# Ledger of designs, part 101: VHH binders against Profilin-1 (pfn-1)

Target 1, 132 residues: Profilin-1 (pfn-1), of Caenorhabditis elegans (q9xw16)
Amino acid sequence: MSGWNAYIDTMTAAAPSIKRCAIVGAADGSVWARTEADNVFKASEEELKTFVALFNDVTQVPAKGADIEGVHYVVPRTEESLIFGKKENTGFFAVKTKSAVLIAVYEGPNEVAAQVRKAVESMQTYLNNAGY
Below, E stands for the ipSAE of ESMFold2; O stands for the ipSAE of OpenDDE; V2 stands for 0.75 times the mean of E and O plus 0.25 times the DockQ between their complexes.

## First folded at step 15 (VHH)

Design uf25 (from uf5 with Q102T; framework vhh_7pa5_2; at its last look DockQ between E and O 0.59; V2 from the best seeds 0.00; counts 0 for: pae O 6.3 > 2)
Fold by OpenDDE, look of step 15:
Structure uf25 (fold): chain B 132 residues (1-132), chain A 123 residues (1-123)
Amino acid sequence: as target 1 above (132 residues)
Amino acid sequence: QVQLVESGGGMVQPGGSLRLSCAASGFTFSSYAMSWVRRAPGKGPEWVSYISGSGGSTHYADSVKGRFTISRDNAKNTLYLQMNSLKPEDTALYYCATGGPTPPPLKGEYNYWGQGTQVTVSS
């Protein structure tokens, strides 16, 4: 498989705890690629538009939390290009590149979070180096 | 299975017009941003135009800006490309693909599942 779906496959292969993930436009939240079939990423474009706008001021996100796929997550902290959230045995990592936001939703104990973060940050680095 | 089927191509003289269509199936069409990409013989893919899932946002390559118009009908799962003022350099096989604008290093990595539609501009 080639194209944007290949990047989805790369992230999910790197972190088996990822259940769903998507690549969206940083400016408008448009979906460029998402997991499908048994692991459909379900966020709407409108929801994603709101989500990507969180990166305009990440310092405010911990106070509000973040919503993905109709699920509200607690956001313990943020970094300049990183938003992550937790809910029970689930969570998400979202990283921003020049043009895109990569979102990975995972399920498992806290120990799996590090692997998920590494997967999305590796892809972030790759895309940034490509000028994207 | 995901399918993208392009149509509407043909041969036209310089200054002529064509309207391409892309019939999509096998995925939630309205949830995906779509692009048109073209490939001339011996060259890599070139991004042409982008439209958001809802159709509220559009973008164009500099080479086609002002001449081409991208649109979509989500009820019909169809993507369109209106091409006006066609030039010989527009000659290429045209594909529809999921995704946004592609930077130069990623031009060869579009998601397309159709065979494309040939556009030939010649006097």
Scores: ipSAE 0.017, ipTM 0.342, lowest interface PAE 6.3, mean pLDDT 89
Fold by ESMFold2, look of step 15:
Structure uf25 (fold): chain B 132 residues (1-132), chain A 123 residues (1-123)
Amino acid sequence: as target 1 above (132 residues)
Amino acid sequence: QVQLVESGGGMVQPGGSLRLSCAASGFTFSSYAMSWVRRAPGKGPEWVSYISGSGGSTHYADSVKGRFTISRDNAKNTLYLQMNSLKPEDTALYYCATGGPTPPPLKGEYNYWGQGTQVTVSS
């Protein structure tokens, strides 16, 4: 394995409500690292390619929502490099860096969403500053 | 346990060709993008090439573009690097790895690559 797994571990440790997450290539949606074993992140490359393309125009995403792991999420809010999706007691935050998209799927009440967002945005900042 | 085993290295004259293989086990190979990374004597890791999980997207470092071709056979869990028009500066220990370019260290945490396969290009 590459060293990208360390970034998965850092995010899941920082926000325990994250149940699955992945780092994928921004251009192709291909998985660079993901949670495995008991919490495998199960999204196809085809689904992820469609997902990362949402960052090409985030303003259109709330109207259509987003699919991850075969689950459809409503998208109540986006920012230039961030997509927030919600479905019942689960949700996701996804952020784009220069080269990658970080995706964290969490479970729990809405109170934990801020912790998840902070974890992925902190990593986004670190990777962007490192040229990624 | 994830395992990546490189093979196919050797000694070759400038202008020659080699084909590297990487046998993968212990994870869902087809789900992951893969890269070749090399370490020349006395240098740190240098990313060489990348291929998406499906094989539909490939990228190359400028130093190897047009000479090296990355490919994969997901049915056999095997990654390949065809190296043509080899130059002395391609001399290095070659590793396969999951994911994109070599990431920066995070709090000293960094995956260690295995033994790799040695490619030596000399007259």
Scores: ipSAE 0.526, ipTM 0.792, lowest interface PAE 1.9, mean pLDDT 88
ESMFold2 (binder alone), look of step 15: mean pLDDT 82; pTM 0.831

Design uf26 (from uf5 with T28E; framework vhh_7pa5_2; at its last look DockQ between E and O 0.08; V2 from the best seeds 0.00; counts 0 for: pae E 11.5 > 2, placed apart)
Fold by OpenDDE, look of step 15:
Structure uf26 (fold): chain B 132 residues (1-132), chain A 123 residues (1-123)
Amino acid sequence: as target 1 above (132 residues)
Amino acid sequence: QVQLVESGGGMVQPGGSLRLSCAASGFEFSSYAMSWVRRAPGKGPEWVSYISGSGGSTHYADSVKGRFTISRDNAKNTLYLQMNSLKPEDTALYYCATGGPQPPPLKGEYNYWGQGTQVTVSS
């Protein structure tokens, strides 16, 4: 219902391989916006609270992987504000801004991953510049 | 039916303080993030502050950061905005609404279920 839905739409438009995505609070995993209708992002706030806490120490995440929407993903590597995972022909990109975490779950061959990453990182940059 | 009723506005001198309240009913208050939004004369709505359902996360517009404090009492279904060090540019009609923050440059429409409460800062 908030203006954050516009940012969801922007990311999904930029990367058609994105199936579901969400914008959540970095502090507690509270959902600010998410895909709905036929592609509802279904992670619980409890799960998201655990997920966003991964950014407190990203170096440990590859050893453990990450869970989103009850699905376990292998995390090949991490960056300071980036966590990405893979599972078969699916994956996710999660980026952290000053106050939010953007999560995009995608489906497709490995070639589509670059476009998904670009979409979420572009939004990350935009939100950081806007103070969020 | 969802209802939001703002109160606590008034006229104060620059540097003064006010505490706004928003009484919520007709929905599970604790399950929803809430925001304060204001509209100054001749301007579009401006997002002011956000608080998550649990109250564990808060955000503020740069224009009010350090001066305003958002809080909530879920047991009382009430949202609050403590406004300190008020400035003339804070003069506006203040609304509470469900939803997250409104980052610039988005200026989408909010659902205002209340009549708002007027805050006037003037010497």
Scores: ipSAE 0.023, ipTM 0.344, lowest interface PAE 5.4, mean pLDDT 89
Fold by ESMFold2, look of step 15:
Order: C-alpha cells, then sequence, then structure tokens
Structure uf26 (fold): chain B 132 residues (1-132), chain A 123 residues (1-123)
C-alpha cells in the first residue's frame, strides 16, 4: 500500500460531498492515488496529462473549459494554482502543489462547493509543506 | 546506503502503551517525509501514520486517530510512534518507510523499509 491513499481518505472525510478524487503528478498526470471501489475516479492517463497541463497557463482555461472522466466542465474561475469547474449540480476543484495536482469531483450547490474547496486547499498547503 | 532500523516493539495487554523508534541513516533524513506502516498476520501492509520532513504536518489512519502520535527528531535522525490505548487489532509488524511503494517518477526515490518491530497486544 502507498501512503498516498491516506490523503484520498482525508479529503473525502473532510468534505462528504466529494464523490471522487485523485492525486496526480503535476508534470505528467500520472496517478499517485485515487478513489476506488464504488466511486472509482476513472479519468484516463491521456486525459490527465492534458488536464494537468492546464496549470501551465490557467488564464486560458475559462475560454476552453476542462475535461475530466470524459465530462466537459465549464470553468468559471481560475486562480494561479486552482481550477474550478461546473456542470449542472456537479463540479470539481483542482489545485496544484509543488509536485502534484489534487482533483476533487463533488455534487451539490455552491454552499457545498465551499467545503470542497477548503478541503482541497488544506491538503494543498499540507503537501506543499511536506515538499510535494 | 539507506538504513532504517525499527525498535521498541513488545508484548502488552489491551489498554497498554508502547513507543516505537526508527533510526535512520544514509540519507538526508530531514528532507524526507516518513510513514509508519503495519502488517497484521495474513494481511497486506496497512498505512498507519505520516509526518512531513520538517515535522510540521502529521496525518493518521482512521483506525489509530486519537491513540497514536507520530513524531520525529531531525537532530537525532529518529522517527517515533507513541501508541496508547492499544487493542488486539493493533497486533502487527510495524515498519518505518520513506514515501510509498513505487514513488512517482517526479521524485525518482526508491521506497525503503526497515526490518520491522513486532507489536503484540494480548490479554
Amino acid sequence: as target 1 above (132 residues)
Amino acid sequence: QVQLVESGGGMVQPGGSLRLSCAASGFEFSSYAMSWVRRAPGKGPEWVSYISGSGGSTHYADSVKGRFTISRDNAKNTLYLQMNSLKPEDTALYYCATGGPQPPPLKGEYNYWGQGTQVTVSS
């Protein structure tokens, strides 16, 4: 077992509205850990490589949107290390650390989205402090 | 040459306490996050706890939260696990480890394990 799966458990526990999430390498989209079993995060390696490259210039992402798990999301907002995507009553937050990108897919309204963002940003800070 | 040596295991009754130590050498200890991992008889490895290289960030598996405390002393190149309120389910070989199995290519680090120290909790 890898120690990275523990961080998946921490994020899903901190924000129950998170339905699927993953930790992937920032340079190449390689999967370090993901939700499994009944809630498999099923993005392809090709899709993840394209997704993490969005962080090379986040200012261009709102015009393009983003694809995760074969689903196209509108991206209403980005920040230097954060991409927020929406589709109907679902969405995602993705944040970049020194070495990784954390992706959390959730269901619910904007009030739920704030919980998800907080959970992902807290983990972002934690991993950055750990050198990842 | 990386070396990790666990110690401090033993037999205790339920509700007892033990402190495990992991002596590290052969690498820049303060630069690497460390984990405790355990293996119960007939089961695969189970992650227990994680601590950042500086010691400022810690994380625990749900099964041990509130009972176990991970710490490190970077001046002594030593990792610790304080285990309180021990249960029979905590019986396992306990290993200290650097990173996880098959680390991502970005780090290029090998996953190193000690030989383990046995913890047995039996009434």
Scores: ipSAE 0.000, ipTM 0.139, lowest interface PAE 11.5, mean pLDDT 82
ESMFold2 (binder alone), look of step 15: mean pLDDT 82; pTM 0.831

Design uf27 (from uc51 with P107K; framework vhh_7pa5_2; at its last look DockQ between E and O 0.82; V2 from the best seeds 0.77)
Fold by ESMFold2, look of step 15:
Structure uf27 (fold): chain B 132 residues (1-132), chain A 123 residues (1-123)
Amino acid sequence: as target 1 above (132 residues)
Amino acid sequence: QVQLVESGGGMVQPGGSLRLSCAASGFTFSSYAMSWVRRAPGKGPEWVSYISGSGGSTSYADSVKGRFTISRDNAKNTLYLQMNSLKPEDTALYYCATGGPQPPPLKGEDNYWGQGTQVTVSS
C-alpha cells in the first residue's frame, strides 16, 4: 500500500502481543495504515478523529478514559505524547508524532505492556527525528 | 492482492488540463486516506495532495494549490486528481498511495511505487 505499512509490520514484529494497530493522521483521524485481514483494526474515521483529539490535552484523559474500536478503556497513565489504556487483559498504547498517531492494541498480562510501549515509542522517535 | 492503478496521463500544452484516476482493489478503499505523489525527471518523490478516507479533509502542496483538486468516489474505489492550469514544472510520473506524505523508508526497506501515469506539459 505505502511506506506506512512497513511501520505497522515493524511494530507487530517487535512486540508479538500487539494484536491490532494503526497509523492515523493527527489532524483528521484518517487511517494511513493498519493491520488488515484476520486482525483488522476496526475503528471508524469518526471515532479516530475523537481519539486523536485527546492529544490536544492529555491531562484530561485519565478522568474520562478513551474509546477505540468501540471499546472503552480506562486510562491510568498519560504523558505529553503518550496515552495508555487498559481493559481487563487487554490494553493499548498510543503515541503522537508531528503528523500522525501510532496506536497499538495488545493482549496479555501487565508484563508485556512495557514491550508494547517500547515498540511504539521506538517508531515515534524514528519518525520524529525524520520530521514526521 | 492490493492494487493501485494510475491512468489519465498524457501530453498537454501549458495552461491545459488533465484528470488522473487511480483504481483501487484488494483493500477497503473507503477506510484509507489517499495521496498523489509525483516524480519529476531526475528528482525524488514530491507529495502533491491528500484526501481523508471519508473525503472530508484535503490538503495540497503549495506548488499546486488552487490548480489541482483531489477527490474520491468510494462507491467506485477510485481516486482522482483534476489538474488545471498545467505548467511545464508539473511534468512528472504521478502515483497514488495510501496515507499521508510517505515516511522515510525503514532501514533496509524500500517504498512501493507502481508504474504511475506520465504527465508531460510542453509547448
Scores: ipSAE 0.735, ipTM 0.876, lowest interface PAE 0.9, mean pLDDT 90
Fold by OpenDDE, look of step 15:
Structure uf27 (fold): chain B 132 residues (1-132), chain A 123 residues (1-123)
Amino acid sequence: as target 1 above (132 residues)
Amino acid sequence: QVQLVESGGGMVQPGGSLRLSCAASGFTFSSYAMSWVRRAPGKGPEWVSYISGSGGSTSYADSVKGRFTISRDNAKNTLYLQMNSLKPEDTALYYCATGGPQPPPLKGEDNYWGQGTQVTVSS
């Protein structure tokens, strides 16, 4: 398919608590790569277009929350290029690079969140350094 | 199993035109953005053009802007590249791939699973 799939595999390998993962265009929310088979990332292009637009003003996101795959998450806080949410024993981390948004949905206790964040932020740094 | 099969390449004179096709199977074609990438002998891959899953957005490298047009038919699981005003510099093996501009390989592996289609522009 493309080289982007290898990045999906790298993130999921780095954090086993990640259940679904996607790389999408920062400008339009179109899917570049995603987990498939038993763990298909199911967000639509329209939903993702709305989601990536949240990065235009992250300061407002905690008040609104964020929706991924039809699930509404509470967003405790945001950073300039980071949005994360929680719902019960699930959550997500989304980071923005120059051209893409990396999204990882995870399941587990709060303790697993740190590993998931590290995985996506490491990939964010790698891609930014590569110009992507 | 995922398959991407490129076709439509050939030899043309400068100023000529070609239309490339990419037949996709083994995945939900309409769910993915698609790109064309080309590779000249001895050079690294060069991103050429991008189209979103729905086809609502497109992008082009500066080197082909105004000359190439990317499109897709999701009902036929096919990606297209109309190439007009071809130049010798456009000579390359052309690949289709999912996603936007292709990132560097993580493990030194080839990012393209298809055989590609050869485009040669020469007088």
Scores: ipSAE 0.776, ipTM 0.885, lowest interface PAE 0.6, mean pLDDT 93
ESMFold2 (binder alone), look of step 15: mean pLDDT 81; pTM 0.810

Design uf28 (from uc51 with T28E P107S; framework vhh_7pa5_2; at its last look DockQ between E and O 0.89; V2 from the best seeds 0.83)
Fold by ESMFold2, look of step 15:
Structure uf28 (fold): chain B 132 residues (1-132), chain A 123 residues (1-123)
Amino acid sequence: as target 1 above (132 residues)
Amino acid sequence: QVQLVESGGGMVQPGGSLRLSCAASGFEFSSYAMSWVRRAPGKGPEWVSYISGSGGSTSYADSVKGRFTISRDNAKNTLYLQMNSLKPEDTALYYCATGGPQPPPLSGEDNYWGQGTQVTVSS
């Protein structure tokens, strides 16, 4: 497929509580890589284009929440390049790089969330340092 | 079994044209953005062009803008690159790949690439 698939594999290995994961183009929401087979990351290009546009003004996201994979999440926290979403015992972290958005959907308690955030932010830093 | 098979390369004189094809199988082709990438002799990979999964968004490296056109046929699971006004500098092995410009490899070795299709532009 692509060198982006290795990034999917690295994130899921680093935080086993990640159940589904995707890397999408920051400009168009088009899928570059995702988890497949038993854990398919299922989101339309239309939904993903709307999702990545949230990074244009993250300060407005907590008031309205975020949709991904047809699921609505409350967004208790955002940062300039990070969106954290919660629904019951599940959540997501999404981080923006220069050219892409990394999305990880996880299950588990608060302790798990910190591990997931670390995994996606480590990859964000690596990609940003390489100009991606 | 995921496969991307490139074809349509050949020898052509400067100013000539070629059309490359990439046949995809084993995955949901229409869901993925696609790129063309090339490797000139003795050089590393150079991203050439990109198209979104739907085909609604495209982009090109500066070195090929106005000369190359990327397209896709999602019903046939096929990606294309129309190359016009070819220059000797376009001589390379051409590959297709999913996603945008390829990131740095996470290993010390780049094992991603298959056979590709050779384009040779020579007077």
Scores: ipSAE 0.768, ipTM 0.889, lowest interface PAE 0.9, mean pLDDT 90
Fold by OpenDDE, look of step 15:
Structure uf28 (fold): chain B 132 residues (1-132), chain A 123 residues (1-123)
Amino acid sequence: as target 1 above (132 residues)
Amino acid sequence: QVQLVESGGGMVQPGGSLRLSCAASGFEFSSYAMSWVRRAPGKGPEWVSYISGSGGSTSYADSVKGRFTISRDNAKNTLYLQMNSLKPEDTALYYCATGGPQPPPLSGEDNYWGQGTQVTVSS
């Protein structure tokens, strides 16, 4: 498909608690790569367009939460290029690069969140350094 | 099995036109943004153009803006690139790929699925 799939594989390998993962365009939410087969990332382009727009003003996101794949998540905190959501034993980390948004949906106890965050932020740093 | 098959390349004189096609199979084509990428001999890959899954948004490299037009037919699982006002600098092997501008390969080698289609612009 494309080189972006290798980045999906790298993130999922780095954090086994990641169940679904996607790389989307920061400008339009279009899917560039995603997990497939048994763990298909199912967010629509329309939903993702709304999601990536949250990065235009992350300070407002904790008040309203975020939706991914038709699931509403509480957002305990945000940073300039990071949105963190939680729902029961699931959650997500979304980080923004120069051109893309990386989304990782995970399942497990709170203790697994640190590893998931590290995986997506490491990839964020790598891509930013590469100009993407 | 994911497949991308490029076609439509050929040899043309400067100022000429070509229309490339990319036949996609083995994945949900309409769910992915698509790009054209080209590689000239001895050079690294160059991103050419991007189109969103729905076709609602497009983008072009500065080097081809105003001359190339990207489009797609999701019903036919086909990506297109209309190339007008071709220049010798456009000579390259053209590939289609999912996503936007292509990131550097993690393995150190390009991982395009198709064989590409050769475009040669020469007087």
Scores: ipSAE 0.844, ipTM 0.912, lowest interface PAE 0.5, mean pLDDT 94
ESMFold2 (binder alone), look of step 15: mean pLDDT 79; pTM 0.795

Design uf3 (from ue4 with D111Q; framework vhh_7pa5_2; at its last look DockQ between E and O 0.81; V2 from the best seeds 0.83)
Fold by OpenDDE, look of step 15:
Structure uf3 (fold): chain B 132 residues (1-132), chain A 123 residues (1-123)
Amino acid sequence: as target 1 above (132 residues)
Amino acid sequence: QVQLVESGGGMVQPGGSLRLSCAASGFTFSSYAMSWVRRAPGKGPEWVSYISGSGGSTHYADSVKGRFTISRDNAKNTLYLQMNSLKPEDTALYYCAVGGPQPPPLKGEDQYWGQGTQVTVSS
């Protein structure tokens, strides 16, 4: 799957609680890489287009939540380049870089969320420093 | 296993045109954005263009905007690049790649670009 797939592998290795992961274009929500096989990331292009647009005004996202893979998540709060959501024992972290949005969907108790966040934010920092 | 096979390159004079093709296999083609990248001798890879999985959105580097057109046929698992008004600086080996602008390589990473197709623009 070329270069972007290695970044998927790096994030999933860093946080075993990540079940599905994707890297998409920040401008259009197009899929650049995703988990496959037993853990296919299934969000449609249209859904992702809507999702990445949330970063245009993150302040309004907590009021309406966010949808990924047809699942609606409550968004407790947002940061400038970070949207995270929760649903029962699942959740997601999405971070925006210069050109991409990294999305990680995880499953587990609240304690695993910190490791997932660290994984995606580390990759965010790496890509930003590289100009991506 | 992912395979990408580029074709359609050649030698043309400045102002000429070429149409590149990329045959893709080994993955769900329509689910991914696809890019063209190029590498001139002695230089690093340069991203040229990418198109979304559905083909609904296209993006171009400033250096080729208005001259190149990216398209795809998902039924044929094929990516295309129509290159018009070619310039000597367009001379490069052109590759097809999965995703948008290609990221920095990670150590030990396998690159899944094809063999590339040579484009030479010269008078």
Scores: ipSAE 0.915, ipTM 0.949, lowest interface PAE 0.4, mean pLDDT 95
Fold by ESMFold2, look of step 15:
Structure uf3 (fold): chain B 132 residues (1-132), chain A 123 residues (1-123)
Amino acid sequence: as target 1 above (132 residues)
Amino acid sequence: QVQLVESGGGMVQPGGSLRLSCAASGFTFSSYAMSWVRRAPGKGPEWVSYISGSGGSTHYADSVKGRFTISRDNAKNTLYLQMNSLKPEDTALYYCAVGGPQPPPLKGEDQYWGQGTQVTVSS
């Protein structure tokens, strides 16, 4: 589809517990790439605009949580360029680069959460090193 | 299969105008941001502009801001670039692409290019 879909494929291959993911513009939440077919990432453009704006002040996020695909997640804590959320046996990791936000939604126990985080942070590092 | 077909290029004098079109098929066009990218002789790809899936937000490279206007018609699956006040430096092969600015290639992946549409600005 786009050169960004290779990044989707790389993250899902690195952490198979990822059920859906997307790459969106950091400025406006516009969708640059996403999982499709049986596992379409279905967040609206308005929801994604609200979501990426959370990175403007990550310290405010634990108090209010975050919404992805109409699902509300508890955000226990944040880091400068990382927001993650948990709801029951599911969760998400999102990382911000200069130009983009990478979002991965997963299912499973805490061990798979660590693998998901590593997958998105590896792509974050690669993009940051390239000025993206 | 995703298919993107550019058209509308040509030769114009400095200060002239052109309107590029990109016909899209094989995917849900309205769900994705779309970009224009150009490749000048002897240079690598340069991102020009992108527009969100809804058309609600637009973004431009500094070199074209105020002269170029990106737009889309989601009912016709078509992306447009109106280019005004053209300069010799705008001479390039213009491509449309899915998503925002083209990312760095991953190992084993080639950078995007295809036929494109040629814009030549010369006196």
Scores: ipSAE 0.771, ipTM 0.884, lowest interface PAE 0.8, mean pLDDT 90
ESMFold2 (binder alone), look of step 15: mean pLDDT 79; pTM 0.794

Design uf33 (from ue4 with G56S; framework vhh_7pa5_2; at its last look DockQ between E and O 0.79; V2 from the best seeds 0.82)
Fold by ESMFold2, look of step 15:
Structure uf33 (fold): chain B 132 residues (1-132), chain A 123 residues (1-123)
Amino acid sequence: as target 1 above (132 residues)
Amino acid sequence: QVQLVESGGGMVQPGGSLRLSCAASGFTFSSYAMSWVRRAPGKGPEWVSYISGSGSSTHYADSVKGRFTISRDNAKNTLYLQMNSLKPEDTALYYCAVGGPQPPPLKGEDDYWGQGTQVTVSS
């Protein structure tokens, strides 16, 4: 069992449009928790190591896009600790904490994106305040 | 259902060695980072060591660095902690956990720690 799984469950409950979600180590991209069962989050450790390194300079990400689960996303905007990606009717929000990166992949039109962003940023704030 | 079962603890004299094992089931073990955590009498959890899913990245708390070695056998779904040069302050209940250093429980969440394996270092 893992204390990180409760954080996955909290985010997916807060934003039902989240279809897959993961918490990974910020230093190495290794998975600490993820959605499982019918909606397994399927990014490799190598892909996730490349992904979390994007937070080393978020200003470069909009020009490149980002890959998660073998899917390439356009990145319309970033903030210092947040990356937003889009592809067709899907997207992701990823946020960095002191020790981890939280990734939520959602499906639906753009009007649900605010709910997803709020769910991951609320958890980011909670974890940062706790030293994580 | 995720299950983690710790074993290999016991009583040992200072300077001795023990090897802890953690048998994992109910999830794809090789996909996940793993940690060892310990809880000394009257104290809260202390993170001890971390290993990435592939085993290529390891980290240690300063208090055990150079004395403890974390490893994993992904073919056997087993995590290990080799504990050398043991000291009385290493006395604790040792647990394995999935992922990095464990965050505080969310409000309303039950404690999910198992039984662990007891290590007692005493003269």
Scores: ipSAE 0.759, ipTM 0.877, lowest interface PAE 0.8, mean pLDDT 90
Fold by OpenDDE, look of step 15:
Structure uf33 (fold): chain B 132 residues (1-132), chain A 123 residues (1-123)
Amino acid sequence: as target 1 above (132 residues)
Amino acid sequence: QVQLVESGGGMVQPGGSLRLSCAASGFTFSSYAMSWVRRAPGKGPEWVSYISGSGSSTHYADSVKGRFTISRDNAKNTLYLQMNSLKPEDTALYYCAVGGPQPPPLKGEDDYWGQGTQVTVSS
């Protein structure tokens, strides 16, 4: 569909526990690429606009949590360009690059989270080095 | 199958105007941001503008800001680019693409753009 889809495919291949994934604009939450077919990423543009704005002050996010696809996640902690959340046996990792936010929603035990984080952070590093 | 078909290009004098169109099919058009990109001979692709899925937000490269306007009609699955005050340096093959500014290629993959429409600005 687009050049950005290759990045979606790369992240999902690196972490099989990822169920849904999206790449959105850091400035406005617009969807640039997402998983489709049986694993459609379903967050609305308005929801994503609110979500990407969380990166303006990540220190406040643990107090209020984060919503993705109409699901509320507890956010234990944040880093400068990383927001992650948990809900039961699901969670998400969101990383911010210069121009984009990469979001990966996963399902599984806590042990799978490390692999998901590595996948999105690797892509974050790649894109940042490329100026994106 | 995703298809993007650009049209509306042509030859104009400096200061002239053109309106490009992009007909999209094969995906949920309104769910994605759309971009215009251009490629001049011998140069790499340059991102020009993108618009969010709903059309509520627009963004422009500094080189075209104030002269170009991006818009979309989701009912017609069509993307537009109004180009005013055209300059010789705007000469390029123009493509529409899914998403925002286009990423670097991975593993030699080609861009998923249409055939492009040629814009030539010359006196």
Scores: ipSAE 0.910, ipTM 0.946, lowest interface PAE 0.4, mean pLDDT 95
ESMFold2 (binder alone), look of step 15: mean pLDDT 79; pTM 0.794

